# Designs tried in a protein design chat: VHH binders against Outer membrane protein assembly factor BamC (bamC). Part 8

Target 1, 338 residues: Outer membrane protein assembly factor BamC (bamC), of Kangiella koreensis (c7rcp6)
Amino acid sequence: CSWFSAKDGTEDIDDRYMKSQQDLELQVPPNVKQIEVQDRYRVPEGVIITNRNAKGKALSLDPPQLLLVGGDGVREDSEQSHPTVWVRHQDTPFMNYVSRFMMQKNIPVISSTEKQISSDWISDEDEDIFSQYIGSYNLDGQRHKVTLEIIGQNANEVAVQARNTQSQRLVDDKWVTMNTSKTVASQFLNAFLGFYDTERTKEARERILEEGTINVSLGTNSQGQIALIAERDLIAIWEHLPSVLEDLNLSVSDRDQSAGIYYFNVKEPETGFWAWLWGNDETNAKVDMEPGDYQIHLAATTYGVSMTFKDEEGNLLDSNLVTKIYPEFAASFKSRGK

## First folded at step 24 (VHH)

Design bb4 (from a3 with S30R)
Fold by OpenDDE, fold request of step 25:
Structure bb4 (fold): chain B 338 residues (1-338), chain A 124 residues (1-124)
Amino acid sequence: as target 1 above (338 residues)
Amino acid sequence: QVQLVESGGGLVQAGGSLRLSCAASGFTFRDYIMAWFRRAPGKEREFVAAISWSGRTTFYTDSVKGRFTISRDHAKNTVSLQMNSLRPEDTAVYYCAADSYGYYFDHPSRYDYWGQGTRVTVSA
């Protein structure tokens, strides 16, 4: 699950983690009471691995399932006995996202309330893509029921808990009850979180398209360092920044989703005898910066998102330079990104 | 040409039942989430029920839960709404809608196609 999008503005959710769950059952020595799981795939950018051994959790011989949480807006509640995350939400009732998830993934629903949604049987034999990611550690056919429930709420967040309520395996063409698993619950929750992030990203993009402008001011970040302040949420700015950089003829070279960092390059101006006559305004940076590599660090603030500019080595850019480039960035943010 | 044609509306007494049907044509029916919306006099259009592509997932507005059932038939390209235990407050024009994306199935603004509606009147 990634909180951020690809460079081209499309969804870029790394699903390798999910794929890693579709592996053979771990062979555990008879005397082992706890399974140590090694990741077969790298952790996707923008994802925080939650604690595997949360306080109060019972030991299981089932392979543990890590929760994938975003760097901003999702955090694990490690005090809970079942997979639980706190998720930031705004105006839309949170359960609408769950409903949309269930609908989008063609997951059958037994019950739906304002605080809880319960699935019907989700089988690994189902032809839908989602079913392939749930309970796939066993070679035999399985089916599972899962519940998502709001178990807490504060001013800006809801606590969502996943529970695997029933599980069965197919034996000799008969469904036989098997033990439920926190792994299945975690898998389900992770799938939902991925969807949630995607949906929020889309909503943010739509807002940008509808509003057409983002106000940017010169200010300071939380550390008191000079920065540009954009009056939007972090995901909106993250999604829009590539377009801004493109508009300014700056090339995005890399990004760190987990750290909220964009890397971009200022190109050398086309030098030549005729450059002044034919020099395509289209190839030169539209900001007065020296050629080289730079960084933009994004962070949520009380007033929006701070954009802190740094050089290739990670040093803060001079305040005069940031002040100098401010008008161009501000103007670009106010325009619909190309 | 894309068409959604509703039928089955009419006058019914409170506690009665109606079955609405929507016939779809002009698009790939299986690729769309189908839904029913309704608009009561003096009110905004509101979500009633939706059914996923495969028909495995259904959702209902709270006021109709346990009373209404949405279903679809891919062979006939139809979506139906069985309405039981009808109440005067169910009086409205009912609309069939199709959504190719399924992003906001509960929001009317996100549906691609709409029928002309069928009137349901529930008398006290």
Scores: ipSAE 0.541, ipTM 0.846, lowest interface PAE 0.9, mean pLDDT 80
Fold by OpenDDE, fold request of step 25:
Structure bb4 (fold): chain B 338 residues (1-338), chain A 124 residues (1-124)
Amino acid sequence: as target 1 above (338 residues)
Amino acid sequence: QVQLVESGGGLVQAGGSLRLSCAASGFTFRDYIMAWFRRAPGKEREFVAAISWSGRTTFYTDSVKGRFTISRDHAKNTVSLQMNSLRPEDTAVYYCAADSYGYYFDHPSRYDYWGQGTRVTVSA
């Protein structure tokens, strides 16, 4: 459960999810042919997506398929009979992550293909950490086989489905076949998604370190609002932004990864409004912004990540101000974060 | 001192078999994923196979699947690579590697320790 715990507390995840769905339809500029449905990926980290539309399906005695969405870029496919998610994924074979997951968790593998990996029996005798991820199903003399399969793919996403293919329970020192469970599959998928998220994050950080520079330009977000555009993926920018803010002597006050929002504070300059220009105080903000609280909203775009700046109340910052602070942010993004 | 010592390389005809072995010492063997890499002449080092800490999970590069088998012996602190149905393209120096991190096990940069390698030559 710790993998999906938003750093900022889990209490308002559901409400945030609901609010994010109500966001204004992204108006695609007339010249943009592909509508990046960003709203589909605004699933808060750690949100349990229950098959809401099960209106009329026989009360499956099985607990509702609970998938914990691993943050931005993951969406549930509720139309599938088995736990399925669409994951925003590019550049590397997706199944490599599944393989890594199996290896890391010491899960025995029966078969591995480009599209499918099947486990052997997973039981409580396996890695303790993994047993915790799949909950009670490993605790009391049960063992399960699970398969992760790519069931679909588009230009930007991979559909991954989990299936519990076999289950057994120990009765009088003999393994007896029991019914498979979608819950087991969901739990396994959740465990994987947590791993996946972690791995992607690590990779993003490493890329930043290796590449050394992130190009930032002035542009517009999907709503046509002025924004800084960073030419990296969302995870990379999310991971790097704290360093940038720190470099600019801006204090991060909070962050909401599920919403893609950073909150930061501009400190009152000790030596006056222009201390950043003329003052030797290393503690002053290195951007020409008024003291106060601000927000940066991150969103994936066709060209990278848009960073939309807002005030404490959530109002867009003036275009002139964004233009003014652009050079400092751009320079900071280009600098190798310490 | 950490040591990985490969053995078992040699000349073999196409279709033949070899068994490579790597003896590990100087570190806690059970805490490491073990892997085999190879470097063919004029090529970069590439991943061949890896085995998890417990030995229960194995991973192979596609070109060796079904032909190669990686195994480990905790009692002996050894990792082995059984190579069957060898092909000329399998000709390379094979390296044993150890990774404590357990992530990105298919990338050489993730491995903490390396052997000196053993040469495998497969003749047509």
Scores: ipSAE 0.014, ipTM 0.310, lowest interface PAE 7.7, mean pLDDT 75

Design bb5 (from z1 with T107N)
Fold by ESMFold2, fold request of step 25:
Formats: C-alpha cells, structure tokens, sequence
Structure bb5 (fold): chain B 338 residues (1-338), chain A 124 residues (1-124)
C-alpha cells in the first residue's frame, strides 16, 4: 500500500504526524491494541507509564500522583524533596537517554550539562504529543519549565530527579505566574521513565532475538511436571511461540504475559473430497491433539525455560500426549534460530 | 537528489565570530533534525550541535555551550551555526547533517545525509 512506502518517497507533514503518533502510542500505553504490540517488545522487568487518553476529559481533579516503580532495577526515593527514582543503569552515559527523550519529543531545552537538562516552556499548544505525556489538566491553559537531573549515582544505579521550576497560566491572553507543582514534575518524570523503559527494552529484545538456534528437549518444570525445555531466555521463547504455533497450524486465542501463559486452539480437522478439493486440509493442525482449547505455561528453570502444557481447565496433559507432540514443537523452534 | 551545502567558513582571529549556513534541498526539510559536526586535524568527526524538527530543541557539545547557537529557517530550508568567541581549538572542517529518525542525534554514523564541509580556521 502507498502508506507503507512513505520511506521511499518524500513525506509531507501529514505523513510525519502519523509516524510521530505511532511512536507515541508505543511509548504511552494503555490502549489495548498498544498493549498487545508493546507486549511483543517488552522485557518483564520494565516501568510502565499510565496517562489519561484525551484532553478535556477532566474527569478527576486529582491527577495521578503515583510514580511508577517497576520490578528489578527501578525504585522510588521518597526521602527527596522532589520526585526521584533510582534506575538500574551502567552501560552508557545515562544522560544520553534524557537528551534523546527531549529531542525525540521536541521538548525545548534552555540548558544541558552532563547531569542536568532544563526545558523551556512546555504548553498544550504543541501537537497531541504532550497530551500523551502530561495530563490534560496540567497543560490546559498552562505552561511549565521542568528539569531532569542526576542527583546520585553508584556502580549500578542512577538517581533521576524531576523539578517543575516555573509555571504560568493563561488569564485574559496574558501569562500569569502560578505556583510550581510536584504533580507536573512527577508526570514529566513518568513520561521519561516510560520512554527509557521502552527504548532499553527494544535494545535488549533485539539482541536476544538475534541469538542462534533454539533447541528444545523433553524434561520437567520446577514442580516436577513433564514439560518441554528450551535452552534460551524466557523472552526469546515468549516472542517465538506465536510463530511456532502458527507453523503448526494452531491458533493463538489469548495470552497473559504476567502469568506466562499462551492460550491456543486445535481446530477440528477438515477432511474428505471437498476439503482436498479446496485445499482446506493443509490448514489442519500438525500435531496429534484432540480438538479443543489448551494452555502453555512458561517458566524459568535450571535448564532454561519450561513449557508446560495444560488443557482448557488448567489440568496437566498426560506425559504420553506431551511426548507425542514434542517432536513437532522442537522442529518448529529449531527452524526459528539462525 | 539530496544536497546539503555549507557556507560561511574561513579564517578568523581568536575571539571573533563566524556564521555557518547550510542550504538543504531534495528532501522535506521539516521532517529532519539538523546537526553540525566537525573534524579537527588528526581527529575523528565529533558532534557540535543539533536542532529538532520544529527548532524548539537544541543540544550542544560542552566545549561550545554558550558560544555557539544553532538555528533553522523553514522558509529558506537552511540551518545555521552562529559561532561566537572562537578559539583555536574550534579549528576544524564543519559538516552539516540531516536525519529523519532523530534518535541518535549525537552519533555521526546514524545520519542520513551529509554536506561536503566548510573549513573554519581560528588563529591565535
């Protein structure tokens, strides 16, 4: 389609705006479609930013005050006078990500140093991108200056603080000074943390997905139950499993990344002369399983990742069935490597 | 055919000023971040300054902060570098660059288009 070929030609302002919107949607969930795309590219230990969906909804005068604290590698420092988070980081200058955030989002900059970046005025007159990062109430008729600063560092962590340094509101076509806000600072810090998490996850995921052959063997999970064992990281198996299921003509019906579960369906086989005539039998499941709904539970193990098969009700499949389907799954996983 | 053409280089005494200009053609100027890089004799190309699509966001390498100003003009499709309080260590060939992705704005290997460069010599 012509839209997919925009890179080959000169893009106009409308095409540029659409591309920018796609980036913003990937960085600011919670759209259900966005969540599905984001799940394919996420490392489980990230920080997630939640924001209101549109300007003018004003459904709450108490905007989100809560800093997002992810799992390993991110923690809030509540002893600071301004919103502050410790972030695990050690491989590149951390301020590069702050600078990239500012540049990528067209946030105006007054000053920058190796430890601090201060913005010029940020207002709601910028295109929709600011409504996705800072709540509509805090920008509707207002403008703010914010600073992101490294205020502490140890071997594996960086403390990032946000400060709202100046604020004004529009009254009768004049900008009037108003009190600064920890809420604005927190919202800005959360926007940056979401950007940082997304970019670090993309970088890590691409490295993992480029690794070699995926070998699968029969074994047991940590509870002693029969399972398929893959000698790769959990994220590699999670990201490849939909393709494996598709290769075996099994339909993914749902997934739950927090629980590590894929749900899939084995359809009734199409057979007989008419199925042969129309080629419908070529979409039949490539494994010996009864038609129905099934689950695959992924978990980390001593040997890599375990894949435990369960029926619709969550009961283990018998070892005979798992042993029978294992060769097809192993072959499909092996074809995904290199 | 994409072109970036630098101008405004020359010889100047320390403490003086120069204004570099880069005329862009063959692409939609509004869709690109613009940057200046420089290569001093015997050194690799280094980042000097970058400016966002809208012109609202700018970044500078530490050694030029407060002395250099990057700007862009959408009507003329130009990016400029005003260089004040010049020092002998600013002597280099200065390159204009453009990138549509804009993420790695300080990394010369990530830029889509480059100019041929203009020489700036700052005498003591």
Amino acid sequence: as target 1 above (338 residues)
Amino acid sequence: QVQLVESGGGLVQAGGSLRLSCAASGFTFRDYIMAWFRRAPGKEREFVAAISWSGRTTFYTDSVKGRFTISRDHAKNTVSLQMNSLRPEDTAVYYCAADSYGYYFDNPSRYDYWGQGTRVTVSA
Scores: ipSAE 0.291, ipTM 0.742, lowest interface PAE 3.3, mean pLDDT 75
Fold by OpenDDE, fold request of step 25:
Structure bb5 (fold): chain B 338 residues (1-338), chain A 124 residues (1-124)
Amino acid sequence: as target 1 above (338 residues)
Amino acid sequence: QVQLVESGGGLVQAGGSLRLSCAASGFTFRDYIMAWFRRAPGKEREFVAAISWSGRTTFYTDSVKGRFTISRDHAKNTVSLQMNSLRPEDTAVYYCAADSYGYYFDNPSRYDYWGQGTRVTVSA
């Protein structure tokens, strides 16, 4: 899952991943002690693939399920025996998001505590959105129980672990016990993480709308480079920056979610014989920048989010130029980019 | 006109049971998460229970877990709260609420519609 979302609220999670089906059983030649598994799942942009299998573990013919983690807010804990991620979290109890996820997806719950939530049977017979979204890989003729648990916490993060606790398959109209799978757990965890990301993004947007202003100052990033510092969380700034750029008549050309980079273009000023008389202030950049392509690199800091400006080649913009454009950006952020 | 009408409240002895019902009208019932909230004397309104659109997912506040059961009937457009093993601390006005958004089912500010409430009094 990526930490960022599109301006229009579109999720950046690739549905093809969630709709992936189980491939044919691996055919392993005799005496082979290593299996090369090809990843057939599409990886969304901005997602880091992490392998659940640690060195020294027993080989399985079942294809491993990789965790999709964001570059800035979610990291895998590979030391755990079950799918586990550390998630950056603040304020609201984390388990509330799990509860919301279960509610939204119509997943039956057997038990819910401050640290753990356990599902009832999840089956392909279920008509809920979750069952339909998860491909036949895990649910076709099967049913599963899953648990999400907080297994650790630090000042800024919580560790959440997924476990497939029970599994059954339908044989001759009878449910029979089958082995549990880390794949099922991982897929469930990924689904939750997608939800979590979306939810956090929405909350960030709402906060911006409610609070109305974002303070921006001139400062330095973690590398000591000149930057604008916005006093909000990374998600909030990421979500708001397109509006700011639009307000300044700057066009977003691309985004790199994993790297936290916005690409934008400064348009050539409309120069015409009548431009001086009727010059449409609405079409020209509202910042004193040369026409061309530029980058904004976003990074979380102790004071908020640093916005580092670079040219098309990735070189730092001159400090004087950043200082020059600072008032316009600051004003736009304060006006909610409107 | 949107209406949520609670019923079933009353006086009951500790250890007793009550069943609250809420009749919904004026909106598409199936498109809403339904919930019960309560407000005790001198306290703020608090979440009690919620049920998803399909009725498959339910959540409860900790103090009522194992004692209360929320359910819904789409044919009748009703949501119910079975309350068993009632305690004096359960004394409150109970409110039915409807949430179309669904992300913040434990947050009263996110609910679109509210009933007028029904009073439950549990005597010692």
Scores: ipSAE 0.517, ipTM 0.831, lowest interface PAE 1.0, mean pLDDT 80
Fold by ESMFold2, fold request of step 25:
Structure bb5 (fold): chain B 338 residues (1-338), chain A 124 residues (1-124)
Amino acid sequence: as target 1 above (338 residues)
Amino acid sequence: QVQLVESGGGLVQAGGSLRLSCAASGFTFRDYIMAWFRRAPGKEREFVAAISWSGRTTFYTDSVKGRFTISRDHAKNTVSLQMNSLRPEDTAVYYCAADSYGYYFDNPSRYDYWGQGTRVTVSA
């Protein structure tokens, strides 16, 4: 989904960043895209919200329960009585992703088939990360059973439906049956879709990174300035640069992906007998550069990527220096892509 | 050193039961998913069962659903596979495996650590 990729430019995001994404939904117009869906869902969602005790979010920051249907290969099936989306079909069995979702989110499973997986009770007693992402407001004093099912498929799409099959609330230390909720089902489906899109993207990137050797040569960028040239995708070079810098004992100090810039530091060398004795000189920079801060500017070219080296002020490094550091960078890049 | 040690294998008549155990050491047990794989004579390793970090989520290959139960004990750092209603087709070397990533839980090439295996033979 463009929403997940455009909003989250970082690939290595932990749980803390996922909670930040919940707040950002208030500024993106999926509700504009879903006006008729909101009208369709008003009565069920209204019933659920009247039973809530909020966990510190203002009502104006609590957006409607819209399906994450924006982006590539996902479309809503509004003809179904339960939240349903059509997802572009992959070569692997689709239910593998549902199984992985359940496993990764530690969701208890009471049954699974080639077309359906059903959970056991999910409640806020489950103080793991999942309750925070499915909307803990729906889990306070409540527990639910949910099902994800493939209800149809065509040549290149699979219809995935979420159903909230049972719901209960805690009253006087007893679980009392309550109405099931399309809101809970939609939140569950959205959690799965977010997971699915993230993992598909990760798998695609793994395939790109497992491609062959990364060969780097000396050349010039499109402005005629000295640069290192790689005949690979910009994504491959961008993703490998931190590891290359680490191999050379250079520290990434910042990065600007929109501008295609990595900032790195060359530290003061540790030398002498005591540095040798304790092994500290083995962490010294492996390139012949003066200590200080530097930049690498990446730009796409017709046949690959150029990497232009600049000092802290953004001035081009001289060609003799770039030529001297090139062999170490090339060797580190060549060890990648395997 | 990481170590996974299986035990409990043996010879069993069809319809019988057997309990496999896997003792884990050398890593933080609670941070790993655990799984059982098996290799029948002349075959490649195949997935049998997996269990999540907390033990709340389990998955089984279709041929063992309802007959096998995977469980884990964090206090003893063990994973068990209770095998009931055994069939001759269940004859294999059974391997315990651990993975910290846990995503591709049914893919043997994705596991960090492996035991040496324990043999289970089911007589007709």
Scores: ipSAE 0.357, ipTM 0.786, lowest interface PAE 2.8, mean pLDDT 75
Fold by ESMFold2, fold request of step 25:
Structure bb5 (fold): chain B 338 residues (1-338), chain A 124 residues (1-124)
Amino acid sequence: as target 1 above (338 residues)
Amino acid sequence: QVQLVESGGGLVQAGGSLRLSCAASGFTFRDYIMAWFRRAPGKEREFVAAISWSGRTTFYTDSVKGRFTISRDHAKNTVSLQMNSLRPEDTAVYYCAADSYGYYFDNPSRYDYWGQGTRVTVSA
């Protein structure tokens, strides 16, 4: 499983850049995060009836489950008996984000495995853990245990399921067992999804907006193969590559973020008087490459990112070709970091 | 001046127990995530355990789950690591660490403050 091995190489580089941003994040007002979650929650217009039935009934009659389905790369799996969504993900181990959510929100944990994390009791008397995502009505006088679990995975998606495993209500200063709830599970899942999307977006934006030149040099990847080397985080290079390719009049034909691969095409040149007359030669590739399909493989290195160029069959391009195209790529990258 | 001072290391036979302690000073202890990391001979520092500022949330590396317990005491400004069922591969210098943000709690490059370490040796 070569697809999964690339994920480990990305984590160390992301952690390095994320540490430099931590101190600045403490200056962000909490209501900014709530506004972002609330805005996404409000965009998918539907009947939000959770607050109508959150409490005060003799029976635990919960409102219909409403999941955050307006987020990028999130889709509901309505065929599951518990709230479940498929999430597009970075190939950093997905459960790391669940662990970070639990730690950052001071959610008590009673068990943790590579596919499942279960909380201890969560109540409204904990620090205001759900104020950013949902109101206090589902926790007023109640406490719940919740589990988040990966129940499925393919190359680019992870199925995350939430279960409310135990619930109690406060009656005469005693905790009394009550029925568990799909609504509580959905609200917990939504809190996690909001956290995941917010932090991923914040990480991406902060790296994009970081001042500094994106300098690219000619070097070797970790396997000793010729590559372009950037002393920047993988996310920044990944996000700038489409603009770099477009600047060079190269067409992105596909990409696989989990594998760290961009696929691009070099078009047959349009040459001669007629191409000049119609302006078609101005869209010719700005690099001296034979027409065809190519790949760029991104991998983390100790101090940055390597970009390894391969042909359609996945064979390495020779060093003379990579050296020949390097100046145009380097120049385009340099313009992205200002 | 910020200080993290580890104690409780030593030599122990496999299957035995040790309790490490880390005394913190020079910062507001209750506002920090605390963690233990270890460095075996010839290796990089690796994550062992972390505990949230309130003490309610803990995480452990897989190799120590069920054997090690992290805890903290706000009154004494200490974090402790109870180490049971010790194995020879637990031999390392153990470091306590503190971080005010705590997001990447398993990454040693993300921690604000570090102790000098205490040596633990587990005899086969």
Scores: ipSAE 0.324, ipTM 0.769, lowest interface PAE 3.0, mean pLDDT 74

Design bb5 (from z1 with T107N)
Fold by OpenDDE, fold request of step 25:
Structure bb5 (fold): chain B 338 residues (1-338), chain A 124 residues (1-124)
Amino acid sequence: as target 1 above (338 residues)
Amino acid sequence: QVQLVESGGGLVQAGGSLRLSCAASGFTFRDYIMAWFRRAPGKEREFVAAISWSGRTTFYTDSVKGRFTISRDHAKNTVSLQMNSLRPEDTAVYYCAADSYGYYFDNPSRYDYWGQGTRVTVSA
């Protein structure tokens, strides 16, 4: 979890969320060239619990696999024989999150019910997917089946239990049965909990962003390039952008939805002897841009949608120019969000 | 241009089978979760099945579990729905959809692209 802040103390959208405040805007002053990123929620690297007074007992080097219960509303049920947590949950069916987790992580599912989802074999064969998302599964040469099950529910909480139901190891190119492990189950549960937390946070953020006016701020895209950040989801911004461009008397020339790109034209001002008489100021671009063709690249960010401006050749516009046009775009978006 | 084109619909007797196909073009197919939805007469559009990017993960609405199978072919950029043991209640227009978001695959509002649909009629 990273947050962006300007040196002037402007609050990040995450801070706003945590404070449950509405209508707060993160505005980066035009002269700010760099946004500092601070990771407030560093996943603590492996807390080496050095038990100081280990008089004579062999230091079990096995890191206690602690369930990640650090999230607000998650508590461990230590009375259970299998890794189990109680999760505060009320607004949507809990198993939907499990389903989403499975889908998102490309975990094969053998069975799915309202109370239980069982995986098929999970292995490191798709390292790209599992290594990044399911945690430090030493699944090398192993495959496991896991189950997430609702084992209890009260008015505000759901008890979720993870079980490693089957395990195999590869020996001489043959899968042989091995003992199941609570560690595997715990790791899986932790992975899910991480996902769950992220998902819930995103949902909350999305709700916040969907409310009120569309606020636009100066910021950076995921690549660190200067961009306008609109506080809406990608679909919303995609849908509103033509109207914004129109409002600014900019002409949409083309769009590539698959790439998230809008193409627009800045018209040449009507110049001529009679332009002062008949020239409709209403038809001129309301932004101080040179006539020509431009691009807006849209991308989802943690804080909304980044709008990266480029010229007709696909080069980034100068930061000063982006800063210059920012107020007009911001005003237009704000107006459209009403 | 983004296109999702469904095919394979038609009239079938109860207990029969159909295979729907959806051909995708104009976007990076591998980057999308694909799904089938259906709309029966007088009813709202409902989720039928979804398949993950890799095809490893599939989900089904309860009413079609064990009868329907969703699959995808990356080489052909197609998504298919094998429908077995069809019932009159399966009568609907079936829509193919593509989701780049990947979180709310059962929510139609999260899908980026939609096909025009193919009609499936199951007679008693």
Scores: ipSAE 0.383, ipTM 0.768, lowest interface PAE 1.4, mean pLDDT 80
Fold by OpenDDE, fold request of step 25:
Structure bb5 (fold): chain B 338 residues (1-338), chain A 124 residues (1-124)
Amino acid sequence: as target 1 above (338 residues)
Amino acid sequence: QVQLVESGGGLVQAGGSLRLSCAASGFTFRDYIMAWFRRAPGKEREFVAAISWSGRTTFYTDSVKGRFTISRDHAKNTVSLQMNSLRPEDTAVYYCAADSYGYYFDNPSRYDYWGQGTRVTVSA
């Protein structure tokens, strides 16, 4: 089963962002009124970059901490000492989504209130997808506790803050206290926001997902890149993925089993770009993707298989896009597992 | 054949305790979130409690928090509901349910499999 190592060292989304900001503003030629903002170098809509310059911290050359935001309703609160976002939310108790998140990710909970949920230890020793997600950033055995808290609310928005409250590392088979990290908190918040967006999208679409046996979650691959995680062995996912793609009206164009890569094409939508959302259009892609060629890189993980999505050039797809397509893929995998 | 078989229901006095059990068969138990629902006379089925795949995370409806505890045993393919400090309003048929997806686990429509239910009656 060791055969599929995604070799292509694609740069972290964060690195791309940093590189894009450093690039000289393309001087729009005087006669070009419509700057086709090549979205490639812009912070994708829905990504919040935490301000590097917290008062008193030396200019860290480290890539900015990015918060994944689902949709148009999330904004960063940069005035906070911990990763914080304002989320547009009015219809249901917000913490219900946090609870769902904890459940879905098999995260142990120490406490749960109307305003705060605190995890127990999350470590690589845990047999859950979220543990793997956090572990992707940890080469050494570490475990962390994280809290999500509502720290503010107005008529239309809820302020949610993530805190890494405790951290330990394994040294000589003993857990030793280590410094907490805003990065850990940010990643946790990102994971939640991805989940939140997914759930809200599902609710908005009034879609009942099909029943099945293959669980797919939003997570990260071994490189910390956004990915879908399927809770099956590599062979099973490899064999099943074509049917999933077909189910989603995506055409497999090629595959490299040795590399663990599927190539697929998104067809141009027939008349009605939004037909996939509302219509029985059997011909259009059932995912919100632009027409073109894409890649899925499969890799075995401790708890399943990571599916990393890339464009034709081998660049990582935007996190928001992956988050958007997640429900459909998850539903398809579930349905095909029967 | 998929089966969920509830047991442990009965008549108890207010303040008493019961332990419900649900035995699962015919499907991969570990791949499912397990839950308890209840239906009181003249009311709709309502969510009571759910437990994640690993059993590490639990969720409860507000009215049972602190009184009920859901647990699961993977070796036995069972899910249990310890009910303490029972109240007359807890009187209902309790159903075991399984969901492989884990979204909206408080929504009955999301569950793949259901038991036949076990009756719990709490007398005043």
Scores: ipSAE 0.017, ipTM 0.295, lowest interface PAE 7.5, mean pLDDT 76

